# VHH binders against Coatomer subunit epsilon (cope): the designs that were tried, part 5

Target 1, 300 residues: Coatomer subunit epsilon (cope), of Dictyostelium discoideum (Social amoeba) (q55fu2)
Amino acid sequence: MSDDILFESKNYFYLGNYQSTINEINKKSRQIIEKSLKAESDYFLYRCYIAQGNYDLVLQETKNNRGSGEDPTIAGLQLLASYLSKPDENREGTLITITQWISDGVVKFNYHLQVIIATIYFNEQLYDEALQILNNCDHIEGLSMLIQIFLKIDRLDLAQKAYDTMKKIIDPDATPALLSLAWINIYNGEEKLKSALSSFEEMAERYGPTPLLLNGQAVCAIGMKRFEKAESLLLESIEKNPKNSDTLANLINCYINMKKPNEIIQRFINQLKTLSPKHDWTSAVNEAEALFEVSKSRFN

## First folded at step 4 (VHH)

Design s1 (from z13 with S31D S54E; framework vhh_7z1x_3)
Fold by ESMFold2-Fast, scan of step 4:
Structure s1 (fold): chain B 300 residues (1-300), chain A 127 residues (1-127)
Amino acid sequence: as target 1 above (300 residues)
Amino acid sequence: QVQLVETGGGLVQPGGSLRLSCTASGFTFSDYAMNWVRQAPGKGLEWLSGISGEGGSTSYADSVKGRFTISRDNAKNTLYLQMNSLQPDDTAVYFCARSPEYTYIGSFRDTYYMDVWGQGTQVTVSS
């Protein structure tokens, strides 16, 4: 076991179980006394609140931080909360601020700020920019993001190299390692889909089912042509977070393959378009399909 | 000591060819992507080409694509740039530069992430 007081809190966080992360940090609050540990704890608490959509709480609690010159990590969290609260309104100002911070050198050795900036770039589909900000990273969150971006742009070879780097710096049973391997296994052919599914199921059993883990299981089930199982998993995911774009895209794909009535399919298409007006639901569906075609072409 | 040393520059006629070499020392050469970058008189840095650590992937700027070829010999810790169909606009100081494997991916190329640079070798294309 790790000597890191936040080890289990981080494991919940990396699998998208934000409430359990908050609960674990609060349970250990009496042990979180040292200044650097408290700063790390606050970082994960604020990231959880942001992930839950509670942007105003983060902005209110951090209102006394006057920018990157005081606490650049807190400034990054404020920027992320502000950006996600109104992405279309705040996009241009957010990207200008990021460019200034990079030029000022505040980003280079702050891995939390690197992850925050890469998250914003990823949401904007600025994958090259996200890869550049995560370039040279040797921390768990950054390497996990690199793996996801490399898989997104169909560079399994680079995802594998990033995973190999991750294995050198973390416990192989830590959740980012388990999650990264499961996603890589989806791309490594149909034989690995069953292994990936089992891994997502074991993570969900141990750390609780989350939209992230349920979507992982569903993607495996779709690849295996088990559409009824995928539907069940995706309906559980939508019950936990009805605004999850991945869940909606996967449900659309699932229902089309199941030849469901057009009224049901159109309902989810309309929800996806409302949630992400700039998001092409066809592109989301094609991404899910391409994932399985890539893994199949690697072996045949 | 970590260093890169370029050789092979010189004066060539338009339409001619030249081969640049870059010898690396003080680090595990195959663990890093390598790049060629040039700087023309009075101009900024221009990235030309990159190659992965094991040589399996290469990328080129549009200005040199089809004319220049990047290659490496990891057993000799040496990077090469074969330059064909040289034009007067190719006149510049040519640098080799080391970067992490991820730096040359995608359409974006940022010399900011290149952490070790050679001293440069002058290439002059004129009659």
Scores: ipSAE 0.000, ipTM 0.258, lowest interface PAE 12.6, mean pLDDT 83

Design s2 (from z13 with Y102W; framework vhh_7z1x_3)
Fold by ESMFold2-Fast, scan of step 4:
Structure s2 (fold): chain B 300 residues (1-300), chain A 127 residues (1-127)
Amino acid sequence: as target 1 above (300 residues)
Amino acid sequence: QVQLVETGGGLVQPGGSLRLSCTASGFTFSSYAMNWVRQAPGKGLEWLSGISGSGGSTSYADSVKGRFTISRDNAKNTLYLQMNSLQPDDTAVYFCARSPEWTYIGSFRDTYYMDVWGQGTQVTVSS
């Protein structure tokens, strides 16, 4: 039990409620006085702005930081914002910059920078590179990212080991641990799907329904053959963020399983391709399908 | 820059013993779990043994348990494998490999997470 001023802000952040994170930090701004606490607060604020697609705000507010030699965390946030604003255009320059920072030793003891770099690698489907960056990171966000990558590459055994490591550092009832366990439970099949669904529902009730939590619930519902419930959850997710590629991929998967007319399915496929490049479309579809297949498998 | 170098391989008769050494450079040796892996002619990689960064925990594959002993000297940046009661089927190229410390904390041993490898040293058990 720590009296952490950012405790509730971090809980909202981990569950994808970026606006509530910003609101909570702003509400406690008068208490955020110490340099280290201010730096941590700024990290979460800028991560929220990036998650909301407000890349220009982050770049403008941090324009006086002249690279990794001044503040490497801020440099990482600038790189992430720049990359996500134009991924195809900025890809080559971003990867060159990351390689230089690794060579310079800037990354090794900066957990926030490790998470930022791993996020870029993950988006580029460079999973081995992402794992290498996180291999010595025992920060909670880093361990959460490791679990997500292991599940993405269908290594449930390694996700479970990373989760066991997380439990040595953090309370099992803390939001990163609850979220990690819920995703792992989806991969363990039908008996665990009900537990995972209940967990996502409880987190959404306490911290507000987010695209992340609604997608979690929907994947559970699809695995349980509750397609009408999954559709309802996914349509609510689209209302909250119409540009969420994971939501569209899950909705397409749902509609295919419901045997919806090809005209309806093709409409959503065209929308997903518009939001994601051809390669991202293939990746998103494979990810949603892999999660669904694992969730309905029998391990006996 | 980051490098692992194995020594101590050679030809031994069945029932004999060998000690392999692996010298590390370019990284903080004590911060990483270390492993021994072998590859026999015409076969894939086989993990044999692992040791935590502190040396406080060790693990062995069933095929070598009771015959092989892993150890490390963090002051000398050196990993060891003491091999006793060698048999012809122990003939292989032996590699040392680095893995993240968390792989050991989680009781996980898998060559997938070994990111730095030595060049290997040949061990032949014959006649």
Scores: ipSAE 0.000, ipTM 0.183, lowest interface PAE 14.8, mean pLDDT 83

Design s3 (from z13 with Y102F R109S; framework vhh_7z1x_3)
Fold by ESMFold2-Fast, scan of step 4:
Structure s3 (fold): chain B 300 residues (1-300), chain A 127 residues (1-127)
Amino acid sequence: as target 1 above (300 residues)
Amino acid sequence: QVQLVETGGGLVQPGGSLRLSCTASGFTFSSYAMNWVRQAPGKGLEWLSGISGSGGSTSYADSVKGRFTISRDNAKNTLYLQMNSLQPDDTAVYFCARSPEFTYIGSFSDTYYMDVWGQGTQVTVSS
């Protein structure tokens, strides 16, 4: 309703428009006075900076927080920024810290910390661990993440149940519900691809085209064998974020189907391997596997 | 065909004990977490206990912790619930239910992740 000052900011955020989220929060900064609202605002601002790769900014702005005992949410954001800045170097220490926080009981009653930890686990492809953190979650962002993880591990039945739970909490026309249904419809088969495409197009028209929404449209187009349309959407996505691994994987699949020269395909495979060494690029030869890829930018 | 069948229910006096069994067929039993859930007359489903596929991790609802013990025998595709110090309010239909491996940890207010259920076995605690 009109009482949620962050309503439009959250809509931009859920759809992957991080700059518009920042701009909207800054526009309403004079109205963000209450401590709880300021804390929520800071959470979304820092998540946006992290999504944009501005890890050092988050670490500098939060340097006075002395760990999870002081502010667990800020500690989580610091951990996420540190982890993503150097994943290979910081992996072991990050996972040890998460295990300690779980043992200390700071995670159980902090939804934002649960989402942050699940995001790190998802990035490490530790899907069972991510699901355990989000176990029986009834919050909007947690439910959205559960749906994405269930789709990633090919559990459409569980994604549907999480979506049904989400509908009890929010209006089906709210952006997280529309986005979740669109992704579920992609996995439900070709009969629902046109509906999913229309939903992604309407969200992009209202909230601006983002790599997340462009990838959604492209996956639908690939499933409908509209490869020229998919290419156009994916190239627009690369212009907005050249480091989006989902865009590169979908573009590789698109180009294989268009029978592009091997040299072009190999260039994008090499780029994907550099950005996401754990991604199984061999799946790019399978059209069905491209339909099962969900934008990883949603979690970062 | 994927199936779960509960046995071992019956009439027991307050303070007594019962052991329930649940036999699984049609799927790789050790790959799934298993749960016990009950429904008392006129009430909703209450999750009681969960166990990992390996049997290495267990969890219990506060209402049964210390009185009930969950276990499994993967060689026999069988889940067990040892119920001690039974009370009249333990009277319910007891169900076994399958869930993904991750669901055995934590506490449940519903049965959201449980996709295969037995038909239930009646436990009545009365003098």
Scores: ipSAE 0.000, ipTM 0.190, lowest interface PAE 13.8, mean pLDDT 82

Design s4 (from z13 with F108W; framework vhh_7z1x_3)
Fold by ESMFold2-Fast, scan of step 4:
Structure s4 (fold): chain B 300 residues (1-300), chain A 127 residues (1-127)
Amino acid sequence: as target 1 above (300 residues)
Amino acid sequence: QVQLVETGGGLVQPGGSLRLSCTASGFTFSSYAMNWVRQAPGKGLEWLSGISGSGGSTSYADSVKGRFTISRDNAKNTLYLQMNSLQPDDTAVYFCARSPEYTYIGSWRDTYYMDVWGQGTQVTVSS
């Protein structure tokens, strides 16, 4: 519907175009007057700032909210910003806080808070916990996360079921549905890789190329053994966000397949280690290889 | 109280075999599909196998197809995983998990999120 002031902002957000999301919300700021609409726009604004690594802005702007008892969604955004700013330092305290919020019942009927908590669990590779938080979700962002988690744990059948549920509540041509289908199609064999690539390309044309959409295109290209195309896409993604761990992991996978010199491959591995100094760098590299092997197994 | 309890894990040499059991209580076992899922050190959850409530339909991940066999005894409320030709990369914590309203594993039309999990049992494959 054209009456949703945030419609276009949400489309940019779902496809990872955070700057365009911020710009569209700011453009509509004089029309965002009602308290509920203001709260929703603030949620998306703060999620964008967090996605861009601007954690201090979120913490400063929300400093007067002193916990889940005041505004649980804002408390969740503060927790996410704090966690991502210093993951190793804040991990234990963050997980304790989440456990307390679940026990207090503050999470059960707040879908924005559920998405925030599931994001933290996903970053910690606590997939069962993330699935438990998103259990029985009927909202678009939660269903999108379920699809991503199911694909991550190699449950294509459950990803397709979550997508079917999504189609009952949203138009299949809506951006979250198009994105979800494109990721699912990557797992459905060689013929579907071409369809997924075309879908990511069309979304990038309409909403601008983002690291998310460029990585989607690159994974399709890698699966199709179009390594030069994948390299080009991944280098463009690095220019847009040099801190994107998925881009580095996909580029490493691409360069290994292209038989690039070990010195070049090791440079990118060292960059990935710098961004994810604990165990995340190994997991990201292994995941990129597993995704490629899933695609490859359909052809062997 | 709804519970799932896994047993049968342990240390085994490469090429060896193990049989895992999962005992269910607190619900009508035959009305639910059951799954085996594992988590290797430093990795996410990997679904391995599923079986319908009646036992008439089974499905397997490609990584274990031909090596692992899922079965159930509804009279004993027990799920089994027979693991043959074990390899070092099979080292993981193995969980049994319930799927409510899930009549056929591997069918997106009938599949559902897993809502009850066991505590897990450690399987280590090492020489």
Scores: ipSAE 0.000, ipTM 0.121, lowest interface PAE 17.9, mean pLDDT 81

Design s5 (from z13 with E101Q I105S; framework vhh_7z1x_3)
Fold by ESMFold2-Fast, scan of step 4:
Structure s5 (fold): chain B 300 residues (1-300), chain A 127 residues (1-127)
Amino acid sequence: as target 1 above (300 residues)
Amino acid sequence: QVQLVETGGGLVQPGGSLRLSCTASGFTFSSYAMNWVRQAPGKGLEWLSGISGSGGSTSYADSVKGRFTISRDNAKNTLYLQMNSLQPDDTAVYFCARSPQYTYSGSFRDTYYMDVWGQGTQVTVSS
């Protein structure tokens, strides 16, 4: 809706333009007076800081959220920031905390907390757990995550059903709907890849090129066997965020298809392993698996 | 040190049979679903068959249903593919691959998501 003070900020956020989201919220700070609107604004600000890797800022700004009167959404943001700052170290404690919150019933009616928990589960590749948290959700961000998870687990039928539910809640021309359709079109195969590419290009033109939108374009280009175009898009994505693991994985796949020297491919594999230690890229088997993931998760 | 190693490939005549084996090491084999996938010359990857960690559930692609049988021996950490009535278009490199098991809304889902792959073994069907 255009009457929503955060309308444009949310559009930037959904497309991965976190700095523009922060700038837009700050520009409208004098209009953000109501307690509920300030809480929603803080949610998006902290999500942006987390997305930018600024975990310490979120933890410092929210340090007083504890004990009696603790805000569950802020507690979720603290958990997400802590988890992402040291995933291997904090994994077990994070999952225990989530299980306790679910048992206590604090998650059931808190859509922001559901999204936060589903994000942690998704990063842990706990897709069933993420789907259970988002079960029967009717909120935009949750439906967007359901579509992403269904595509990840090769359930195009369920992704399309979630997209149909989304269309009943928002305009099909809204940014979450356009983004969801573009990813679904990649899954529908080569005849719709050109349409998906055009959609990602138009969104990048309106809201600025982001790693998310550049990766979307690159995946389309790879599917169309336009590897030099994909390389150009992925190198632009690296310049915007050199620590984006999706960009590095897509670039490795692109370079393997381009028959680049093994020394170049291995350097990017080592960089990806440093950023995402859960990925084992030490062998040709892992390189073949990466190509299979692109083929099965995004083209079939 | 997670590894999958395929053996048993080779040259067979049309109508013949082969049994492929895949030996797993470095993980609890019985906790993971396993798959067979092939790549024919000049073509993409084709999923053929999957088996649950316990061996209680199996699934097959239409192209191999009734001709191929997937099985596992968890005591030996070994996955098998029994291939019967082989045709020239079965010529491919055959890979074994590991999948985590998922459940969603009461349904078993463990199909195309694969996190560990073997090196592959060549099967050639010709006269």
Scores: ipSAE 0.000, ipTM 0.101, lowest interface PAE 15.6, mean pLDDT 81

